# VHH binders against c4kar8, part 87

Target 1, 263 residues: c4kar8
Amino acid sequence: MAELSTPSPASPAPLDGGRGDELEKFTLRGARQILQLLQDLITHRGLITAHTGGGHSFMTAVLKVDEERGRVVLDPSPDPQANRRALAAPRLTCVTQLDGIRIQFPLVGLGEGQDKGRPALFAPLPAEMLRLQRREFYRLQVPLAHELSCLLKAEDLARKPVEVSARVIDIGAGGVAVVVPTGAAEFVIGGTLPACRLALPDGEPIELDLEVRNLNRQTQRNGTEQLRVGLRFAALPRAADTRIQRYIFKTERALNAKARGGL

## First folded at step 3 (VHH)

Design e33 (framework vhh_7n9e_1)
Fold by ESMFold2-Fast, scan of step 3:
Structure e33 (fold): chain B 263 residues (1-263), chain A 126 residues (1-126)
Amino acid sequence: as target 1 above (263 residues)
Amino acid sequence: DVQLVESGGGLVQAGGSLRLSCAASGFTFDDYAMYWGRQAPGKGREWVSGISWSGDSTAYASSVKGRFTISRDNAKNTLYLQMNNLKPEDTALYYCAADLKSYTGFYSSPTQYDYWGQGTQVTVSS
């Protein structure tokens, strides 16, 4: 099995460990800074994608920071299998976003228990947290109401050509992440999908070539699984880049206005 | 610490030209859209121009379009505003601005700005 390449900045997938040296300047190691950032995630109700290895992840959130016991309390998955994978993992890689800033941190020594009589996962406070404030790492979480889609030209399980309309879940300068129904198409990391069509709310679809960067089977908050595919823009014309950036900026501004009450 | 330092203002006659500069520090300049705004005596802040992170996209207020040109040098962390055919109504304190809440680097008008420079005074006599 070939080693996986570094995930696209447009994917919620964790960054490759080989980039750790380049990312040191963005790494927080102070106990007070780590506590404050975790508290900010609670305050903003930030959703976290927790990667358990083997191409699996689940959605969680920080429910509480227990400073006295030196640990974080996480919302468990409603899928017992996802929780068992998490508990068996030597390390959990958590990826989230706060006000456009990509945040990534490891959790080691995950345990299961209860908080106020409700099931919970807990782990010691992370020794480090990565906070990336660069355009290439920014991803807009696409509002469901926008119904943003990308028509993928791929192959099905029998290697027959197929067109799949995939829902775009996040978008950034370097690519998109999409949700694909189980069995709708086969994806190979490093493979190119030519002449795909990205539909934005304004204007005609953008025709572009996409490279498959990562694959992740993610367990949702309702306990169902979906295949998430991270796709890199192979080469984007300036006009297409401008349209994508305009959509991202306008959507971010609208979300910021809504968060401030819009009054 | 984020700093924006404007320079290049002065007194000029109507029809004249000035080039403003803004030296930026304390953030990754080439990741963010940059803006020029102005404030005339007795008036609120007015957006003048915006430029995307790469410099490939620009926008202008209708009052200055065709007369002003915004540009940037990402290697020098510097923003510029070339002002031609200046009019008395262009008299204002000019300041550069950054919106670091947006990590997309694409401009829009008007935008709520996180950081403003102290400004450089431009006075156009008739």
Scores: ipSAE 0.012, ipTM 0.386, lowest interface PAE 8.6, mean pLDDT 82

Design e34 (framework vhh_7pa5_2)
Fold by ESMFold2-Fast, scan of step 3:
Structure e34 (fold): chain B 263 residues (1-263), chain A 126 residues (1-126)
Amino acid sequence: as target 1 above (263 residues)
Amino acid sequence: QVQLVESGGGMVQPGGSLRLSCAASGFTFDDYYMSWVRRAPGKGPEWVSTISWSGDSTSYADSVKGRFTISRDNAKNTLYLQMNSLKPEDTALYYCAADLKSYTGFYESPTQYDYWGQGTQVTVSS
């Protein structure tokens, strides 16, 4: 069971290093493939969570690939402490998602400087990139136009019931990731949220019990803070499972058709 | 103790038809996306078609659209590929492959499946 030693499938956290041999088959080492994937991250303006060790991370993005100098240019954090931690780290672990596919890569030898007069972080091109498209890690990035939401049944600090309408940002076979307003509710890893309601574009809301699997407070590139909550489906009935998977499949198919010039 | 057993391959002339079958055992068949993947002589594997766990949704490689039809019978734990208007370019070893629900087969992933069959040979030649 590969899922037992990894972060929740909805988490932006790095995959466990002890699974490196199992992940080798999903690792890209071809220079052309690495360059193309980095360029895809630029084209899609992909937000990257960069882990600097010790439980610290910051939000970044690839600004450009400098093939002649063999390096990537990254957007620095608006938090100076995050940038200092990154520069002091022996290795960054970068985690992102592109079209529902988990992408993870290391950066070593991070430096700072300026690009076109703006502060920037620089690192040599990664020698490898993980591109993982399996049930455990696949997440559909929910189109904004779908306005997918989940009504969370949670508690405040005083154990009073509170209902929070959270925006669903990704969805997979095992759960969802949502964004909630800071301070809207108290979440604890391993806690259960009973009778939550997942609203899909078509049909009645699906009533689900959700388990909190991860929490990430991220400083966005514009300096704002958001709370991302990874939630695992618990006791999911077959009918609900079928509806969720049908939504994922139909939406991915439509997005792929649009990307290739189809409807 | 998972097993996928393909059958129905053979030799056929251009313009002919074949129907491939894949019998599945040892796992909950209707929890899996099912795909056909082929490997032509001297080439890497190529994704051909995928069908969702329920049978409600299908997708096809551009090279086979309109000629091939994927289907499944969940009561019999069997996957099918109806191949019409066969071309010499369709000559390949055809594999049945299974992956749990969130993998759709729309991305280029000819090797990223939970379970594989041993393959059945299709030869299109005059």
Scores: ipSAE 0.005, ipTM 0.217, lowest interface PAE 11.2, mean pLDDT 79

Design e35 (framework vhh_7pa5_2)
Fold by ESMFold2-Fast, scan of step 3:
Structure e35 (fold): chain B 263 residues (1-263), chain A 126 residues (1-126)
Amino acid sequence: as target 1 above (263 residues)
Amino acid sequence: QVQLVESGGGMVQPGGSLRLSCAASGFTFDDYAMSWVRRAPGKGPEWVSTISWSGDSTSYADSVKGRFTISRDNAKNTLYLQMNSLKPEDTALYYCAADLKSYTDFYSEPTQYDYWGQGTQVTVSS
């Protein structure tokens, strides 16, 4: 069974906005690695979007890292209201990119002051930073013409084994989103569907274990309901990963060529 | 200082009703979609219901649709689950969870829960 927890005041919420265990392999927690990444952001002039909640954000940058005092120094917004929102926020979610690598980290305990005579924002060093390559967060919308499907091994509402052929609507390095008719099977967030079969256009179906991550009901124009199921790849074999990445790359390339009028 | 505190659980006869509450503090409540998730004895967690940040959209698991109603009061930072026509199969620990808004997540849709409460026990039996 999945573990449930709430963040304590001394331990802020995971940087992914959830429990954080799913992104552990991409999460930096070593002090040296965190300091180096922050320094890389300074060196490459990485612009940071700081989200303060309520749909509000502002542009900032790391000006310096104060290792002795264990804090980062940030460029304040030229908008005083943005700075007030940031100071009032329980947490800033900072997002930036360097050469297609997405970097995300929380800042808690933001304060304001002066740094060598100039206004600055200060925050304790983040305890963790997320570092994702494009492949980890990119999702290809699957063309309908490909008729991509995944045979799911699940249970129906009477707890009987059932096999459901689900249409794959998007696919990424970490998983797929599928649609199934409402009531076709029972899905539990955090539950594992073993030995499912992903059918790509070329080759034999790929056998893989899938973990249910999210469930979203959608109402079609004709009033029928369908269930969108987000599924993560559990323990994906290297050969399967290669085939999925190849499909994503080839399809993206073909879609880009079509969008450009055939290159 | 982030807290989700569930309450309102208890023991009830089949066909009875209970209203669960989740008091949220330490974050901008109206910035998050909120969900109820339950864990029955010997089973994994089951999503029950979700309500959008504004309260304009709701969704329900088929097992509870027509019997449960999710609602929220953004002025009071409180999430509710009204449970009617309770069945023995509804016996579980019920948890309050906050979801990331899709437009502020690196995932293209909400795929994670930010904050889970301690849970409140619902037992439906004679």
Scores: ipSAE 0.000, ipTM 0.109, lowest interface PAE 13.6, mean pLDDT 76

Design e36 (framework vhh_7pa5_2)
Fold by ESMFold2-Fast, scan of step 3:
Structure e36 (fold): chain B 263 residues (1-263), chain A 126 residues (1-126)
Amino acid sequence: as target 1 above (263 residues)
Amino acid sequence: QVQLVESGGGMVQPGGSLRLSCAASGFTFDDYAMSWVRRAPGKGPEWVSTISWSGDSTSYADSVKGRFTISRDNAKNTLYLQMNSLKPEDTALYYCAADYKSYTGFYSSPTEYDYWGQGTQVTVSS
């Protein structure tokens, strides 16, 4: 039934490919690049989540690229209702991944027919495809209960060394975002904070060099000002990378289990 | 070069057993959650089972729960699926899939994996 066509948790909500310069550098528009990427999806038998709008999606795959007719051939859903929704949709947003890279592309003008005597869906080749390293954009929102902190080694406004214990609000493979009180330290975009210490559960703090990537000053409802600092891991050791990813995996699993329980 | 190579498929009668293996190379195996995904003739892909990077957590589709057991040997870079009490509806091409420190298959909707095998055929018939 229609009630069974919810967006896959394995396919996060589509990213807006029109997000200016943030995603433009990851957007492919060359015909050869697009053809090669589609062919890679065929070769690796990549499964695709096709979003039809209204919270509906179905699983498909690229069966063939018909270069002469300028179209892709897609595997239809075994659910006839999903296929009807797809054909009625003004566009599909297709999301998949290959080798840790998130791939997203639109398909417009979907039709139905047969390929080699089997039912198939057809669409013109996409004019663009988003190709984004998944690890670069994924961030785990750190549970407050974890009290995850990073001891930052920085300078105060008088250029004197200062240590600031900052709360980690999100963490990914490439870095962390922390919050610090305004005036606690001086941060310069592109500056390096050496020998900072990231406290993860189940072990000693990890010593890391962090690069300042962004700054966002916020005023909370109680009138308190705080600074959100985005920090990139510089020269991350293998052991540290492994521990950070294990923390992300375990926490994500626990949060998912809690969410599926209705919380 | 990343490779996932499945083996152990074949023909078996209803009620029988098979053990699938997936040999992994070209990446750090114990950094990846591993899944089995199957595709039956004329049907879409169905997630079967996932095991975490450490082997501490497993999950199964309702259609196979209690009959199939997923396991891994990180020292040998190998994933396994023990299939018992096989039914005709288990007939499918079975794929090994890897997802970097993720459990995409845990949600029973297998659409995003970093690496895929070529698949091994399982046929349950009398």
Scores: ipSAE 0.000, ipTM 0.147, lowest interface PAE 13.6, mean pLDDT 77

Design e37 (framework vhh_7yz9_2)
Fold by ESMFold2-Fast, scan of step 3:
Structure e37 (fold): chain B 263 residues (1-263), chain A 125 residues (1-125)
Amino acid sequence: as target 1 above (263 residues)
Amino acid sequence: QWQLVESGGGLVQAGGSLRLSCTASGFTVSDNYMGWYRQTAGNEREWVAFIDSGGYTTYADSVKGRFTISRDNAKNTVYLQMNSLKPEDTAVYYCARSIETYSGWSPLKDAFDIWGQGTPVTVSS
């Protein structure tokens, strides 16, 4: 019944169950499409989060695409430990966004060297890139000027209740990503944070129950480490959903106007 | 070398149980998102169950309530306990490692996970 010698495409599904290989339809495999997308990342100065495994990542960027040698050149971290983790990893999972569209690609066979006399990381060109063009995967990068914060109700290491003001770095229909100050609170994946308060520019803070989905110690471009926490909206009141969508729409529109008009 | 080795597949009667094992070499299962997938002949690979670095589990609707994913950190092994097996569960089962693929709220998986060799499971009626 089963043909054991015929391998399957190696495409994983998201954590939402039962629909087979949903990600395959968003996978780019054409050499021209891959090269164009990497060039778009360079042009837009796209910051890339490179995941090295074990909840660790570092911020990088594509410095250039070397088509002749079939490789990408990446900006190394100023933290030598982050670079050592990257070089030891069997692959990097690189994640970024262009105009709210999530882009993801692997880099395998990472090496260290120099480009024009400066330290650089090198990897073969990816054979494929994931480009998610669905609204449910859309994430607004929150402008620093908006000073969006979420007041988290969490516990410290001694299991005592604490309130932590965390900076919101991205926001979408399903949740937010926040930066938490070092040592401020303890987080467990799957844990629920009740009655947190999301501060949007228009009106009173929104009271939300949040579920911890992701924890990541990210080394920044200046070499400092931040704890980034991905939080899912566990229960989202209709009024809250409306306000979040309004904020996303208004901010997208303003960013588009700035890009088109030099505003 | 980073490797996944599956075991425990075989022939089982409908209504029976089977436990698959997946042992990792070169990395630790507790530091990673681990999953089980299955493939029937002529179909694409289907996700079955995930366990993340914090021990949070998720299941495909087709197996929810019947299958349980777990891990033993000391043995560096991920398990899939399959209960109340049905003929439609017949497939080759694959173990996979995923890295967190999104710095936001949802850790989506990518197409370049480390994969095991596959373990066949046949459920007879």
Scores: ipSAE 0.000, ipTM 0.216, lowest interface PAE 11.5, mean pLDDT 77

Design e38 (framework vhh_7yz9_2)
Fold by ESMFold2-Fast, scan of step 3:
Structure e38 (fold): chain B 263 residues (1-263), chain A 125 residues (1-125)
Amino acid sequence: as target 1 above (263 residues)
Amino acid sequence: QWQLVESGGGLVQAGGSLRLSCTASGFTVSDNYMGWYRQTAGNEREWVAFIDSGGYTTYADSVKGRFTISRDNAKNTVYLQMNSLKPEDTAVYYCARSIETYSGYSPFEDAFDIWGQGTPVTVSS
């Protein structure tokens, strides 16, 4: 089993530096903007994947921004080991999405305590937040109601062929992220899964080869652990690319219309 | 028809101020990533400031603290307030829109699909 070293499935690696001023276009450093973005995450109940290093992460959320103390209050994991890893880490890399836009920020100086009698994690407000409104970083979060799945052609621990029906949690121009039960199949970063089937609305499943790009063992807010697998499309036929484009576009438009129109 | 109309450029002395306006028709500025770029003779366009669909703003290091990008959603207009102008700010200023595609937004220069006509700004020393 390979060590899980990649930050998140089917997402670009976190940006930790720039090429000239390219990252500056997306870096928020104003205190007001940082506070507003954190409040937006609270308002939209945004789930945050907090990477603690070594391929480990846990699901959290911003519960509160304490402007007077200059602190953010985070939802602790129900898994004590995930919290211990977080507290021992020199920094957390927090990754989330808001309206399809990737948001990333560091937290340093994490502590634990109580907020209004309940366990909480605390950290100083980040000095910067990265908000990547770029085509290459866009990932559509697949609505649960769409029940998108991908049938993976993989191998078990004994190298015997297995088929795993995995739920698609996000999709972009270059690939998908899926959730598989821990231990359902063996995945190797850089390995190819041939003849997988992506089920989209309207028509037969799309047959395609997928490359494993990242693996992440993630502890969810309810304390359960899931394996998230990031899969990159090998070259797609034009017809398949068009169907994926249409699905992303139609779903994005419907979500935008709902957000503007209310319920 | 989808268009951007710019105004507000002109001649100003160093240390002075100008406000550029960019009015959109055929689309809504609050639904798009909007930016200001500038170009001097013989040079490529350079990014100055962006405002995204969520209202978040970013600025090139050369203008931070001096320029402010904003929008008026009721007027469907984006502004660039330029304070403490320097001779180096002399350029033609362009307003641009980036649209959301099937792969999301692309705020880089080559992904802006609608550009204004350009508004000249000359800062004398």
Scores: ipSAE 0.005, ipTM 0.395, lowest interface PAE 10.9, mean pLDDT 79

Design e39 (framework vhh_7yz9_2)
Fold by ESMFold2-Fast, scan of step 3:
Structure e39 (fold): chain B 263 residues (1-263), chain A 125 residues (1-125)
Amino acid sequence: as target 1 above (263 residues)
Amino acid sequence: QWQLVESGGGLVQAGGSLRLSCTASGFTVSDNYMGWYRQTAGNEREWVAFIDSGGYTTYADSVKGRFTISRDNAKNTVYLQMNSLKPEDTAVYYCARSIETYDGYSPLKDAFDIWGQGTPVTVSS
C-alpha cells in the first residue's frame, strides 16, 4: 500500500521541527490565535464533540478561558460514564464548527473540579488548533448513480502519455478523489496532470489542471486492488467553480444534511 | 521524501511478545500524531494505539494493558511493544502519521496522511 501526503511544491517551506503537512497552513500555534478562537467558541455557544478514543465521545462546550492559569473550563457530560472515560483518557480530540468552519484540537491533562460551585472539567490550553474552512474541506460523497468520471491525462509506468477514465468518489471546492485500477497509470505526489476532463451529470466536461495530493492503495471487499488518488484543482476557471458549487449544492439538498459528513 | 518504514513482525506463540518499529524519514515523529493500526482479512483497519505530539498515548480496549506505544526521538522511531499476544492479534500492522479528525463518532479515513507498508504478525496457539 502507498498512502503518502507531502507538502506541495507551491507550499511555503515548513518550519524546522514543524509538522510540514498539507494542513500546516490551517494550524494555529500562536497563543493569541488560540485564545481568540477559544473565546469565539464561547461567544457563539458552540457545541463540541470530545472524542476519548475507542469510538467514545461526549458533547461539551468551552465555558471559560482562564488566561492567567493557561486553562480552559469545559462543561461536563450529563452521563457520568462519559466523564469517567474522559478523565481516564490521556487526551481528548475536540471537534466543533464555527460559522461553517471546522475546528479541531487536542486537550491533554484533563481534570475535574468546580466552577462557580458547579462541576466542571479543566484542561491546559491546547498547543495547536486546526481551523479548516468548510468550503475548502467539505467533500460531497458522490452518489454512484451519478456515474461521475474524470478523464485523467497521466503517464504509464514507462512514462508514456495515457488517458485514464477514473470514477469520482468525492468532490469539494478544492478538488476530487478518484479511483483508478492498479497499474493504469503512474502518479507522483506534487505532480500536475494538465487538461483533465471532469464530467458532471449535466453539461459538457470541464477541462481542469489537477495536482496529485495523496495516494491510497485500497484492497476492496472482493479482493481487488484499487488506487485512490486525491487531486487538487490547480487552475480552476470561474465557470468551472460555479458548476462544481452548483452540483454540490443541488446534490446535498437532494440528499439529507447527513451528506455533509455529520456537521 | 516523507516515508515510514516498519520492521519487527513475524510468527510468535500465544503468550509471547513482539516489538514493532517504525522509522520516519523527512519529518520528526515527536512533532506529529503517530499511530499503529491493524487489519485482518475481511475487516476494516482498526486503530490499536496512538501517541500525540505531546507524548500522550491512547489504546484500543482490546489491547489496553498488553500493548505499549512509545518513541525514541533520537532515532526518529515509533515502537509498539506487544505483550501477552493472543491468536486474535494476528493481523497486518500499519504505522501511520495522522491528523486526528472526526466525522462525528469515528476518525475520518483521510485523517491518515502517511502510512507504512504494513508488517504481518501471526500468533499461533
Scores: ipSAE 0.000, ipTM 0.121, lowest interface PAE 11.2, mean pLDDT 76

Design e4 (framework vhh_7pa5_2)
Fold by ESMFold2-Fast, scan of step 3:
Structure e4 (fold): chain B 263 residues (1-263), chain A 125 residues (1-125)
Amino acid sequence: as target 1 above (263 residues)
Amino acid sequence: QVQLVESGGGMVQPGGSLRLSCAASGFTFDDYAMSWVRRAPGKGPEWVSTISWSGDSTSYADSVKGRFTISRDNAKNTLYLQMNSLKPEDTALYYCAVSYDTGLYFESTPEYDYWGQGTQVTVSS
């Protein structure tokens, strides 16, 4: 009476190495639910970050779902190298967000071809999709006009101290994601960056310690490559937490007002 | 076709050492981070260590930190785990795995896939 096992399993690690079944309650496995969610991604024109492994990713989107052939059609990268990495990858991990809800799913067996005369990538429909409806996973995409920055205290490739002004691309209750030029500094997952300075538009910079949690070399839709660094707030004073929350809420209200204005 | 073949396991006394190897084929090995994952009898899989695609960055589970060293030879498409000061608690089937960055900032470990049979490590008298 054992459950059916896969002979060649893909075995996702738990997000934080915690309890094994915590993610199961957020996992969609029904074919109808998967098809509906993929169509929702098309309708909302959701941008997808496709991780090809080893810190490489590229921006894509679901162009259509081919139910008859059981596959999804994806927008290829303008960077041919990113497409070659994707096609050679044993698996893609696709990550996107709909109204603050993180969506994640694997794609295996990627191929290339054409859809209506245009280049396209194809993959079988995913067997499962993850929908993480947790407040701590919400990330505000920082508007470029806000020019949010964080001054990082890091080391260069020769292990000498260096200060890097990094652009903040998203921000949440637990941390920020920043972009740095490739080669500007050396980052190690689990390393602590002390006395960094986060600049918010509503006051003086916030001094805080940041932990490196994630590293990714991302090829953007314009074909440029950048290093994306995920940073966790180590010790955040209450006043700083309040300022960050106010910035997030004010920015969300402004973005919602723009959408309703039909601009 | 992706293939991972683990080797180097065996039986050792507590305090002993073993060096595990993983031969990789069917994908561009030097484009991927690699991990070691173990499964002890009656336990779920436990992540042990990860090394970046270039070999410049490594991370370890607290249970093995200071005792194990992960390394790779990209010219030979081979991943290694040097295990020193082995304890009975290290007894497990060891798998090498391709590691994926999920883009989930603030999480401790990436996702991974393993396809090999693993190599058995037994630490006892």
Scores: ipSAE 0.010, ipTM 0.351, lowest interface PAE 9.8, mean pLDDT 79

Design e40 (framework vhh_7yz9_2)
Fold by ESMFold2-Fast, scan of step 3:
Structure e40 (fold): chain B 263 residues (1-263), chain A 125 residues (1-125)
Amino acid sequence: as target 1 above (263 residues)
Amino acid sequence: QWQLVESGGGLVQAGGSLRLSCTASGFTVSDNYMGWYRQTAGNEREWVAFIDSGGYTTYADSVKGRFTISRDNAKNTVYLQMNSLKPEDTAVYYCARSIEDYSGYEPLKDAFDIWGQGTPVTVSS
């Protein structure tokens, strides 16, 4: 099934089977649409996770679209090793979100240089961009002020039970993505974590069974590395599903209201 | 109060074009998730196209490449441009506003809180 090779909808990780007919309808190939979407990422200050292969990624952003030269300008990582991996990679897979919509695109032929006297990475404009606009792929970026956490029931490196409090970085109808403290637990893709507890701001923690779908080591813009774990809701009670949907809806509306007030 | 008023329906020959309009009063279309649905006699309502608050669009497979949803913020109006019409496009077309105001996130069934009166479209062979 093509759905079996798709990472958790909660994860910013690339789609690892992603050229089926299912994704074709969400793929933008028009030059004007691609330019518009890249400009929207600049306008909204969208942070991009750039995957260089081998489970490595770094945080970047589109600084500029150079239409005359047909190229995009990216913010380099403060980690020189991340930049070397990117330049050596045959392809960069860029994953981001705009207003909760998953956006993914390839960059080929990455180079380095300077833009207005500052270090920069350059690549030709992508020939295609994936924009996933289905309910199952929507991810709300969790505001830091909400301090959303999930208490994970996992195992350490010696296979002893441990409880790990993980920060929730995004949430959707199908799952969550969390940041796990380094060395806190061992995760296996396809493994199940029973009786985990998701703490939403309103009410008692929700008890959930979670499936590990995705693991990414990500170099942040400050040069530190984090383990990001994508987790699927294995079985959602109707009451829990309703609470999660209400949280997503209320938070999205509050973020929209704040953006209007800030202008 | 708030309302949606549709117009532009009618009889058209197969291969022809029609543009449907949906004018809102009491609220702003650019602040909401707006959609078009259609219904044939004896069948449930079928989703056709959505436009979110950010202006991004999504289409049902049956109409993709033939229909275009757009909006005019100055006129507070949503449009459905229908090209290469087929007899199977014959239906009553409804525009709707969603109570679920999130960009790029398809609303739940029954999440639309305001519906237009419907405008009939008949495509003859």
Scores: ipSAE 0.000, ipTM 0.166, lowest interface PAE 13.8, mean pLDDT 79

